# Miniprotein binders against a2bj90: the designs that were tried, part 150

Target 1, 235 residues: a2bj90
Amino acid sequence: MSRSARRKTSALNTVLRVVEVFASIQGEGPFTGTYSVFVRLAGCNLRCPFCDTRYAWSLEAGKPLGVEELVEEIARYEPSLVVITGGEPLLQRHPLNSLVEGLESLGLRVQLETNGILPAPARDEQLWRVYHVVSPKDVPVRVPGAKLHPSWVDYARATGRAWFKFLVANEQHVREVAEYVAKLGIPRSRVYIMPLTPEKLDMKELLELHSRIASLAVKWRLNFSPRLHLLVQLP

## First folded at step 18 (miniprotein)

Design SX48
Fold by ESMFold2-Fast, scan of step 18:
Structure SX48 (fold): chain B 235 residues (1-235), chain A 106 residues (1-106)
Amino acid sequence: as target 1 above (235 residues)
Amino acid sequence: NPDDEDEAQWLLKLARIYQRAAERAARRGDYDKAIYYLYLAIELLLEAAELFSNPEIRKQIAQELQTTAERIEAYAKKLGDPELAELLLELAKRLLEEAKELAKKS
């Protein structure tokens, strides 16, 4: 039996707790506008009050799915980008590395969305080679227990494959973000600010909030992330 | 300053958006989300008050801050975690004191 066949057999024994798999447009961060398949993993190590995906907080919210089966499901969408999100995907780190290996073997581009509490990938992890959008929840949104792991800053500098995306409501929040990233040595080119949207804004309110935060991004020389899917009414 | 007036009006509008979002969250029993949105509303109201030159508007904001703090107290009592509820009540008390100090600056 070849090494590839043995690796495939091993991957069948790796299981992820998956909440949902669906196609949409990446609405946020550096890949905004990209046709993507979203893989929402179950389990989270935070209880963010503003969380819109509370149904994914428990590991029990996810159905067990083998890595090979998940790779095949993802591949059927023929995506330009695979977005692995959750909960907190790094809680399922071992099987997640196996998933990434399978996706990479098909030439698929992978982006992980993480709260950054758990350490950044090590060089021997498959996760080392994929893109990461880190969403710190300690500043400015002040979620208890949400301290960013310092290894993410080192990873971003070493690889150029991590960006930091911050939820902001006003200029005071942007000032806090600017001070935070300067203190940690995060380059402004790796920083995105994104509107902290409360649920059920009407379209005019949603557009105005986007416009205000985008203007602050220009003023503070930071990148702007929309929440495009909300503006175009996609999941 | 016309830019300060525009910004102050927007902050006040955004605070009220978060207050409405808090009420919707509370109706679903998401009291932690409701409390969080009310804390954001308080921060926005405090910032708006600093930018308004009109003392009557600042006084109106101070009244709105007190009402918001009282709502936090009401929602905190509905949380199933009495220790967390107590911490949130203490935070609401601190914010209320900040609101009172802001009213004096008017």
Scores: ipSAE 0.492, ipTM 0.757, lowest interface PAE 2.2, mean pLDDT 85

Design SX49
Fold by ESMFold2-Fast, scan of step 18:
Structure SX49 (fold): chain B 235 residues (1-235), chain A 106 residues (1-106)
Amino acid sequence: as target 1 above (235 residues)
Amino acid sequence: NPDDEDEAQWLLKLARIYQRAAERAARRGDYDKAVYYLYLAVELLLEALELFSNPEIRKQIAQELQTTAERIEAYAKKLGDPELAELLLELAKRLLEEAKELAKKS
């Protein structure tokens, strides 16, 4: 194959469907408070009733962007963290591995947000080297069709680069999470509980919910994730 | 005890927050979100019912549970996803059975 044709074909094979790219503060999980660029990929394999990003469910919601173009766009923000989210980013696994390679070549720290239905990275994937926040939707929120792939537990133990983040509304939900992670052998040090926020909470209600879930995290010896962006009114 | 009463009052407040969120979702035509928030409200009301010892409050919670379950059924019928509608209706029926059993025990 000629150099030009080979380069053009390679670029097409490394195209991502991207909904949006924006700078904000990571409001959730182990990197809460970090200046981040968010890359929202299109397409999802779930239809969560509480989903706030329904506009990203279809692959058609995303604009096709070459990996090299996207790396350059992200780099212009000079972020401390690149958060790849969606939809479900692992639906675009092949070009996602190429994106991660490009971002790591620039020394950028990468975190994926995933529902964990698709398998965890294998050792030969670029994704093996980056951070993952896995948000299971089978417990306690009980989304139909959601089931955590067991390889995520093995990946977390092998690498120390995965955490599991659960939406909870009350103590019964926290109890269900504790039972679930114990049954699967997920280390408690890798588990975050986060408030399941209903729409349009006033600031006092939002703070009270955060306070009560944080207290449950202490009681159950789990990590707590805020939704900091909601508290400070960032996207 | 005082901690149980404080927790029960918070659960009631949170249940009502989810009921208001469900109403807002229904107004937008997001019936799946509305049903989900009402389901959470029922779970919170059941938890509150276990913590309250006052018979008058328990009766009020039981009535609120019944009303919420009826709203779940009404909104579930508006869902464009028949499998999800069937699942949510089944969950609503199970929660109503739990509420009736708790009412008998009180």
Scores: ipSAE 0.504, ipTM 0.771, lowest interface PAE 2.4, mean pLDDT 85

Design SX5
Fold by ESMFold2-Fast, scan of step 18:
Structure SX5 (fold): chain B 235 residues (1-235), chain A 106 residues (1-106)
Amino acid sequence: as target 1 above (235 residues)
Amino acid sequence: NPDDEDEAQWLLKLARIYQRAAERAARRGDYDKAIYYLYLAVELLLEALELFSNPEIRKQIAQELQTTAERIEAYAKKLGDPEEAELLLELAKRLLEEAKELAKKS
């Protein structure tokens, strides 16, 4: 990217509401085990009952940070992956595109975590070029108001840069996921099931739950996502 | 079937884990989270009940379903949305009626 384009982005005073920035290991999804910097954006368009990050629901929970300053902070960690999560990051779509542009200019790999209610990126967005892990909340967890935007399936087919990650507690949930993705034409290779873990689960219970859901993934021929950070006690 | 009873025992354990998580959420005033975990526990208990053949265990599960329904009712009454509370109270009432019928058959 030209210096002129970088100066123009800064001149627009693009600002993100950021809850936290921290280094950890990506514990979930297709990049499990990767040294990552997590950027949690404020604001969410859902109120999932099982949500563990309720502190990020309000946009006001985030501190205003300029895109340029945030890019510099992230770069200091020298991460293999930048994970942008929230709340729902796409609520801050315009400044998020500017952040992605800055990160890409440094050669950093970016992954977005989204609930998929808002439309997938358009071809002229910087977000079109990065990885997306979409976590639908309509099936099987049935959160009111949660419906996957159909453009995410088209985006996944067009780019190969989207995966769909579903929280599951039992085999009934896995069956619902399998039916859902078949109806939408989502390939099994793009689908992850992940344990729906309650708070204060002890290590033995956590391992048993992981083992049972992993066995269901094998049975139903779906990919399995652990919650590795919980198993190794990282944030 | 031995495999069915192993699966059923795991489902029962998991249901109890969600019930404990619900109680912790309720203590923090997160009644929507508590109710959600109790509904997951109900789904798990119903699956376990289908797989258990032992009448004493089936009766225990039916009693646990009744207790879970009563907890959903209690937490629903603490929600700030009157319409949401009324809907959840009706669902809890139906679950209580189902649990009583299942207890009679155990």
Scores: ipSAE 0.471, ipTM 0.738, lowest interface PAE 2.4, mean pLDDT 84

Design SX50
Fold by ESMFold2-Fast, scan of step 18:
Structure SX50 (fold): chain B 235 residues (1-235), chain A 106 residues (1-106)
Amino acid sequence: as target 1 above (235 residues)
Amino acid sequence: NPDDEDEAQWLLKLARIYQRAAERAARRGDYDKAIYYLYLAVELLLEALELFSNPEIRKQIAQELQTTLERIEAYAKKLGDPELAELLLELAKRLLEEAKELAKKS
C-alpha cells in the first residue's frame, strides 16, 4: 500500500467485544452435531428472564479483539462451522461484517445466532452470504421489547439461509408458534421448536422434556432442535 | 381418554420441574428467572387442572397452584427493582384470587 493510501480501519470496523471463544459441537438448530468454534460476542438488546448467558449482557463483558487476530484464533481450531453468538451479535454489525469477510476468505462456514430484533442483512453486507438462525422472543416466550424485524422473513425467502428457532414448554406454545409463522408466511420447513430447558435438570428429566417437544414437532409438522450439548454435557 | 390422562400427567410433571428450577434460581438470587419459571408452572397447572376429572387429583393441583402463586409473591418482594416488584406483587395477588375462585368452581 502507498503511504498516502495507508489508512487504519476505525475501531468500529476492526474491533469486536468478545466474551469467549471455544470449540464444541453445535447442539442446536439445522447444524446440530457439527464440530464448531463458538464466538460469543458481548452485548444484548434484551433481558430474557430464562437467559443462560447473562454474563454476556453488557458490552463491557467482552474483551476488545481485532478482527484479524480473532480470525487467526478461530482458524487454529480448524472448525467445520463457526458459530457467532452472544448476546446479540448484530449490535456489533460493522466489525462483524469484517469478521465474516475474513472467515469466508479462509473457506470457513459461518452461522449467526440472532434474536431478530435488528434488521436482516442487506445484499451489500458480507452477512448476506452466511447462515442465520433467528430466535424470536416475542412468541411464544413474550419477552418485553422483543419484536421480530419483518426483513428476516424477506431474507429467508430471498436467500434460503435463515431458519427460525422457537423456545417452547408445552403444546399451547407450539400452537402459538404455528399461528405466528403462518401469519408471517414462514414455511414450516424453516421452523424449529426447541425445549425451554431450565438449568440443571437431571438427565432423565432433560431427556423426557426433549422427547415430549420432539413428539409435538412430529404432530405439528415442524422441525425439532435438541439442546444436544446439554444432553452430552459439553459447553 | 388415555391420551388426555397422559397429557395431564405430563403437564403436572413439567409444572413440578419448573417449580424446582424456580427454587434453584431463587437460591442463586435470580428472582426474575424464578418468577418466570413459576408463571410457566402456573400455566401448566391450570392446563392440567382442566384435563383431570378425578376430584382428589384436582384438589391436589389446586393446592399446588396456590402454593406456586404464593412463591411468586415472595420472590417478587426480593427483586432489586422496587417498581417492578410492586407490579409483580399486584399480578401475583390477582392470580391468587383467581386461583381461589377456580378452586371453588372445580
Scores: ipSAE 0.436, ipTM 0.724, lowest interface PAE 2.7, mean pLDDT 85

Design SX51
Fold by ESMFold2-Fast, scan of step 18:
Structure SX51 (fold): chain B 235 residues (1-235), chain A 106 residues (1-106)
Amino acid sequence: as target 1 above (235 residues)
Amino acid sequence: NPDDEDEAQWLLKLARIYQRAAERAARRGDYDKAIYYLYLAVELLLEALELFSNPEIRKQILQELQTTAERIEAYAKKLGDPELAELLLELAKRLLEEAKELAKKS
C-alpha cells in the first residue's frame, strides 16, 4: 500500500486519549513567545512530586479523539506552533505519529515535550521530522524511575531537532546539569536551564527567581528558558 | 566576600520560599510535593551554611535544617506510597547527618 493510502486509512481512524486542547503562548524552551495550540495527551510513566498537571497522569483522564478530528480542531486555531505535551506523549506513540503526519500535511510546525525515558524517534517515524524538547527528570530533580534514554543524544546530534531542558533551583543544580550533559556528550548549545518554580510565587519572587537562574545560564554558558506564561498569567 | 554574602542571603530567601510552598502543599494533603519542596529547602540551606561565616546566622540555619528534616520525616509517614515514603525518609536522615557534620565545622 502507498504511503498516502496507509495514511488515509490508518491515521484518520486512529484514536488518541486527549485531556485538553487550548491556545496560548509557548512560555518555555527554544520557541518561547510563539502563538501555539497545546494538545495535552493523557498518561504518564512518571510521578514527579513537583508536577503541576497531575490530572493528566491517568490514561483514563483523556477523552478518545480521532486523529482526523483532532487535526481539524487544531487547524481552526491557525497556530504558528502545535505543542504536543502530556503526561508523556510517547506512551501513545502509534496514533501520535499519525497526528504528526496530519499536522505536517497542513504545513504546521510541531514541537513534542517529552521526559525522554522512552526511546527517541526512529528514522522511519513521522516523529523523526518534528522538534523535541526533552526534559530529563533524572538530573537535577532526581525523580524516582527517571532515566534519559541514550538514543535522544544520538537523535539530537543526527537531526538538530532536539533540545534538553532542565529544571534548576540553584547553582549546585546547574553544576549537576553541566556534568550530566558533558558526560552524555550533549552540546551546551542544545541545553536550556529553567527555574524550578514552587506551586505559587508572588510576581516579585517569580521575577527574582527568573533573574537568578538567567544569571547562572550566562555564567555557565547555557541557554535560559523562562516560564513566560507564568509571568504573563496565561495557561 | 560581599558576593558570597549576597549569594548566601538569596539561598536563605529561596529556601524559605520552598518551605512556604511545602506548607501549602501539606495543608492540601500533597505530602509528596511538600517533601520535595522541603528537600530543595534543605539543599539550599546546606549551601547557604557553607557561605555564611557569622556564627549566629549559622546557628539559625542549623536549627532550620533540623526542623526541616523532621518535617520531611513526619510528612513521609503520611504518604500513601510506602516505597516513596521509605526513599524520602532515608534521604531526610542522610541530609540531617550531613547537617550535623557541617555543624561540627562551625
Scores: ipSAE 0.497, ipTM 0.749, lowest interface PAE 2.3, mean pLDDT 85

Design SX52
Fold by ESMFold2-Fast, scan of step 18:
Structure SX52 (fold): chain B 235 residues (1-235), chain A 106 residues (1-106)
Amino acid sequence: as target 1 above (235 residues)
Amino acid sequence: NPDDEDEAQWLLKLARIYQRAAERAARRGDYDKAIYYLYLAVELLLEALELFSNPEIRKQIAQELQTTAERIEAYLKKLGDPELAELLLELAKRLLEEAKELAKKS
């Protein structure tokens, strides 16, 4: 196909349903502390009871925004990292690949946050080349319908560009995570445990929860993800 | 065992944090979130119960477990999602049976 034909075809797939775009610090996962622009896409294929972003569950929560316009808006922030999150961003997979292509053409580093229910990227997708933080909801938090797609383990082994981040409340949860990742063959170096924080904790409670989960990460030889934005009161 | 008592005290504190979070969620009408936080509280209370040696503290935890189970049942009746209600009810049944078995250890 000619470049002109590809450009016309891409235009039909260059609309994303976007809930919000904002600058903050990445508070979670392997890039904690990085100056980032967050792009929250609408729609989710889960209804997690502990979800903090229920306003993004419906696809109608997002306003249609052209990929080219979105790339320009993101670029104005001059971010060290672009975090694409949601809902579940892979629900808008085709225009998302176009967004990633545009961002990478500008030399911007991209991280996707996903629940891992939908398949991992194929080699011919632009998404194959970016970073992924996969947050399984089948173990330990047992959300209905939340089975991790096995292709994410294969993707992680093939690329080294996926990490697995698990919400945990206690040591039994950490034990379940350790058993789960061992069974799937996920290296501990790619596993993060993160405190399952309820809303409206005071700062003392929030710090105590973080301290407890961090101590368990040391004990079980796993990586620890804070929720840094909560501790420093950023979006 | 002083290390177990320190750990048990933390688990009890954390369970109460989740119970308070559940009350806040319920006040907003987020009954699914409230039930889930109470489920976590029950797990933490059961772990604490195994580590405490003091019979008066164990009795207090058993009472909190019963009260929490009753709260879960009340919130389940307010859920508009029967599929989620069934899943949470199944989890509550398992935890209640575990609590009964632990109460028999004496």
Scores: ipSAE 0.455, ipTM 0.718, lowest interface PAE 2.8, mean pLDDT 84

Design SX53
Fold by ESMFold2-Fast, scan of step 18:
Structure SX53 (fold): chain B 235 residues (1-235), chain A 106 residues (1-106)
Amino acid sequence: as target 1 above (235 residues)
Amino acid sequence: NPDDEDEAQWLLKLARIYQRAAERAARRGDYDKAIYYLYLAVELLLEALELFSNPEIRAQIAQELQTTAERIEAYAKKLGDPELAELLLELAKRLLEEAKELAKKS
């Protein structure tokens, strides 16, 4: 590689397309209740019908932001957890690894939210060292093109740093999740079911839906994820 | 069975919640989201139907299934994705046939 090519490659590894950065409480998954900074990256490789963040589907929805600048912005919030989400963050894999390196150098804990279509981290990636919440969209919600990459199951077993979070509406969905994770060999202790909430529910309806899905989690011996931010009206 | 009736009533309530969400999505032009919520409503209505024995309630559910399938067809025609629209129209046709069969049995 020439000197100019090496500089260009370095620049590509140091710029991310970012939709938004904001502080809130992690409302979902294994770190529910944690004071967090959310970093929403642009671009997605799916078009989920139920998606609430359609504004992030295009890479052009994100503004270019340098990794060092983004690390400094995140650090100013003094978060207990940095949640990197999108779209699909792994679409920007190279600069994402650089971001994770910068955040870990400051002692910050990082969690990635991913649809799991792209491969899990390799051992030589900085992403290997952080937490991952994988949200498969092939089962039960049946999004076209949403096949889970098998490397995520191996990664979860090898590291203990991945959990699988499934959107469910009824008991038939929970049954399909239970069968799916059993076939793949995913331990129940790493599985979360979460209510598939339509937009603009009143509080009574939102609580009833949470209650019903939580009861199914008990019945099927799976973990339950609320959508806590919806219940407490945070972003 | 009183427990089955309680569960069936919850499934009907949840189906109607998704139907209202579909109407809101359609008003915003999010026809793919509207269709998805209507499919969830169909699944919930079919589950509720298995739990109800009362013929009048079963007939009402069958009519609600018919109406929901017709909405899916209407929204599918407004999608900008021809391949997805065709797939959803085919699924809506099958749901309409199922709803007709259920109405006949009620």
Scores: ipSAE 0.432, ipTM 0.707, lowest interface PAE 2.7, mean pLDDT 84

Design SX54
Fold by ESMFold2-Fast, scan of step 18:
Structure SX54 (fold): chain B 235 residues (1-235), chain A 106 residues (1-106)
Amino acid sequence: as target 1 above (235 residues)
Amino acid sequence: NPDDEDEAQWLLKLARIYQRAAERAARRGDYDKAIYYLYLAVELLLEALELFSNPEIRKQIAQELQTTAERIEAYAKKLGDPLAAELLLELAKRLLEEAKELAKKS
C-alpha cells in the first residue's frame, strides 16, 4: 500500500463490498439512456428465481473497497449518473451513506436500485437526497420474503425521488400491479412496468416482448421501462 | 372475436418462449429458475385456452399444460432442499390436476 493511499484513509474510513464497477448506459427506469457508472454492491436479502446476477448474492463476492477509493474510481469515468445496485445495496447502509456523501460533494447525480424490503431513507441520511428506483418483488413476481416496506410510499410522497418498477410477463401481472399500487396509494405517474425477460431470448423475441409490455403500459396508463442494454447488447 | 384470437396467439407464443427458457435453465441445473418459467408458461396457456374456440388448438394447449405440469414435478424432485422441494411438488400436483381437467374438456 502506498503512503498516498494511507494518507487518504481517515475521513471516510468505511468499507463497501463491491462486485464490479463499470461504465454503460442506464437501460431501465426513469433515467433510461443516461451515460452511467454502475456500482454493484455484494449481498442480497432475496433469492429471486429469475435473478441474472446470482454472482452478487453473497457479501463474500465483493472486494472490500474504501469509500474514498471508490469515489475516485467512479469520478474518473465522468458519468452523468452513478447507479448503485447489487445485490441489495441497503444491506451496506452505513458505508453507502458515506459513498453518497462523497459522490454528491463532486456534484454527481446518484440513483439507487433497491428491492424495497429495508426501510426508505430517514431525513438525516445522505440517501434521503438521491434518487431511488424501488423494484418490489412481492407483486406480481411473488418472491418469498419480498414484502415492500411501507416507508417507501411515504418517502416517495415526501420527496418525489422514488419510482416503483415492476417486472411483468402478461396483462394479469399488470392488473395485479395496478391493484397493488392503488391499495398502497402510489401514484401511477411513479409506476413503471418492465418486461420479465428470460435469459437468451433472440432479438426478435426480446423486441416482441418489449412491444407487448409497452402496449400494456399505454392501455393501463402506466410508465414503461425497457431493458435497453439487452436490446443494444451492453452490460 | 378476431381481437381475442390475436391475443390468444400472442399468449401461446409467449408461453412457448418461457417453456424454451425453462429448458435452457434446466440444462444448466437451475431448476428453481426452470420451474418459475414453467409456472409463467402455465398461466399464459390457461389464459390462451379461455380465448380459443378452435377444438384442435384447445387440445394442443391442454396437452402442453399436462406436459408442462409433469416437467415442473420432475424439476422439483431435483432440488436439494427438502422443504423447498416439497412446496414445489404440491404446486406441481395442483397444476397437473388442472391440466387433466382441461384435457377432458378438449
Scores: ipSAE 0.477, ipTM 0.728, lowest interface PAE 2.5, mean pLDDT 85

Design SX55
Fold by ESMFold2-Fast, scan of step 18:
Structure SX55 (fold): chain B 235 residues (1-235), chain A 106 residues (1-106)
Amino acid sequence: as target 1 above (235 residues)
Amino acid sequence: NPDDEDEAQWLLKLARIYQRAAERAARRGDYDKAIYYLYLAVELLLEALELFSNPEIRKQIAQELQTTAERIEAYAKKLGDPWLAELLLELAKRLLEEAKELAKKS
């Protein structure tokens, strides 16, 4: 993107509201198994009933943290991957672009997790250059207000840096996903289905649900995302 | 069909997993989460009902559907959001009517 100095227009362009920063293993999506630092940003534009991180819904849940300070904190973990998640990280889009710029300057791989309601990155954003795992909540889980922004399909085709991860409980959900992605022109190679896990499953139930959804992924020729951190009891 | 019955048994098991999850959520006061899990259980029970050909099993599933819909109504009344509660109550009534019709057809 541009070599000109980025102009900071306000404190909000250099400050992020951060709920937590912690090291773990990425348990989901295309980078499953990677040693990662998770940066959970505050604020969300949805109220998903199945949400496990309701503590991050409010912007007030996050402590203000400067971009430079956050970059330094992340770097101390020496991660193979920086996972920026939330809530909905794109609600803090401008300072998020500054964070990404700082992380890329250190050669760090960055993955954003987003619900895809807000538009995909434009070419002149730092976010254009990083990986995105888009988790639509309109199909099959039917969260009110959760319509996927169509620009994410264009971004995926243009960059090869977006994947679509869908929560599913049964084969009917997988069929709905298959129809949805076909209608939008999303290649199956960019689609992950992931078990919709309620809290406090025992390990036997958790494994059985994973096994059933993985079998459906094979049957429907889609990629499978585990929730590996749940199986190995990591955050 | 043995394959349909095996899949249907898994759907019943998964529905019951979500019903237990709903009960745990309700105990914490998370009635919106509880209701969502019960809606998933209803969808799973409806799918299982289509796969079972045995009339007695179909009747039992239809009865479980009705009981689940009644639980949705009960939890909706506990919600602190009157707009969401009214919306969910209406959805629960429609599910209850669907369960009653399915019980007649089984």
Scores: ipSAE 0.426, ipTM 0.726, lowest interface PAE 2.9, mean pLDDT 85

Design SX56
Fold by ESMFold2-Fast, scan of step 18:
Structure SX56 (fold): chain B 235 residues (1-235), chain A 106 residues (1-106)
Amino acid sequence: as target 1 above (235 residues)
Amino acid sequence: NPDDEDEAQWLLKLARIYQRAAERAARRGDYDKAIYYLYLAVELLLEALELFSNPEIRKQIAQELQTTAERIEAYAKKLGDPAYAELLLELAKRLLEEAKELAKKS
């Protein structure tokens, strides 16, 4: 009885601060090319100098939405993948677990994008069961205050549901990534390198940068993530 | 070595792409982003300089390194005083010293 009452009360009062909800193609990481709905949550615990979504840094940038309302909105898109991103989504951890529970009850596949500063999910969290793309900001981009929580390596090893995606500009960056993941015991099969694209490149420049980083991925035996949405001019 | 020449030319091109991105960021008042992109440009220019053997090109890169380092310092003065701006300023000073040494040697 007490357990049922607590679950009902928690679900009814769960609210997320949401910046935007939109349909697009996942352009990055292991699910590149998938028809997705993107849910951008407000608030971030970093101030990355290269950040293109500075409008999401403040929690106040988000509109309050109930979990049930948000689940219904997402479901109307009929997506193959729900991408929960931000800011840093784990700042809203409690209502995020409730959102994941609702989405999984509908059979929807969920991917979380996180900077990995906050701990990985515990076994009793709904987040334990979904996919995670962790984007460390300590290496090679060296954002002040960024440090990958060690529990993410354990989570990746235990579940096979986490990958690590690194922004790189040149071969020196790729070398730093290779050393970093070797030191932490992250298998190369779980590692993606992605071009660090400055905003407003022309298409020829964007394609050439992708080509060069992809060649480095082959050379260093790492996976390559494009930024496909930029190449096909989708949001 | 033709492979080194192709790589050096790409690094120089990429450095210039980041320098243009820095100019756009600075125009919007995003001086931290501008400094970060110029830092990447300096690293790319230094790498290109090691691969180029042509003395005229090396001199041009050395001058471009010096100019880029000076732009980092100018933008840093616009940042105000957030904690992470101090780290970027320290990094920029280190790169300016490296660029000055390389400019003297070429």
Scores: ipSAE 0.476, ipTM 0.726, lowest interface PAE 2.4, mean pLDDT 84

Design SX57
Fold by ESMFold2-Fast, scan of step 18:
Structure SX57 (fold): chain B 235 residues (1-235), chain A 106 residues (1-106)
Amino acid sequence: as target 1 above (235 residues)
Amino acid sequence: NPDDEDEAQWLLKLARIYQRAAERAARRGDYDKAIYYLDLAVELLLEALELFSNPEIRKQIAQELQTTAERIEAYAKKLGDPEKAEELLEKAKRLLEEAKELAKKS
């Protein structure tokens, strides 16, 4: 292999299509309230009707960015947590593993947000070592084509590094989630329910929806995820 | 039952929140999002209807279900997916007939 061919091959394995990189507070899931840098990768394998980030659906929405350059950009923020989201970040699995390797080498904590359609990490992937928040879209929100890959349940049990976060509107949705996780054998301690918020809720409506879903979390003995960034008006 | 009344009132309020969200989505041309929120509103209205005992409120909810079904039909016709549009039109037709029957019962 020539030098040029080797450079081109390594670049294909170390280039990500990135929509945006920004600092904010993680508003959702088990790390709610953490000072984070968000890395939004382009491309998604779903077309969720309620999606707020439709601008990231296409891979062409992302600019090609080298892993080393991206690691340096992230490090300048000095974050407590790096949140890799999208689209669906596992669509760029190979260069994503390289990114995770670079971030871990700097001692940075990494959390991946995924729809869970693609398989969970294998033991030989760098992704095996980081945190995952899996947001199934088959239940209760019933997005076409959104089936959770069963390997995520095995990964969660083996590592303790995956949680399952479900969008819910009412108690019927919570009941469906409870039945779904029981059927799949997902421990309740790894389950979060989160309000399904439409855009442009006034603050009173947003707080009331949060309060109602939080009360259901207590009633059904599940964890509650807010959408804190919406409540405090951060990205 | 005061607990049922509180739950019913919340479901009705939430249904109206999703109906307003659907209207905003439709104004932007996001008809798939609008229909999704209207489907949620229908589920919430049907649940609220079961919990309310007052016949005047039940009749009002039945009328809201009819209006929601008509909006689903209108937005479905604007989707670029003819098979999905036909499916949604069939659903809207069933909801419209259900709303009419519920209005008679109230």
Scores: ipSAE 0.643, ipTM 0.835, lowest interface PAE 1.6, mean pLDDT 88

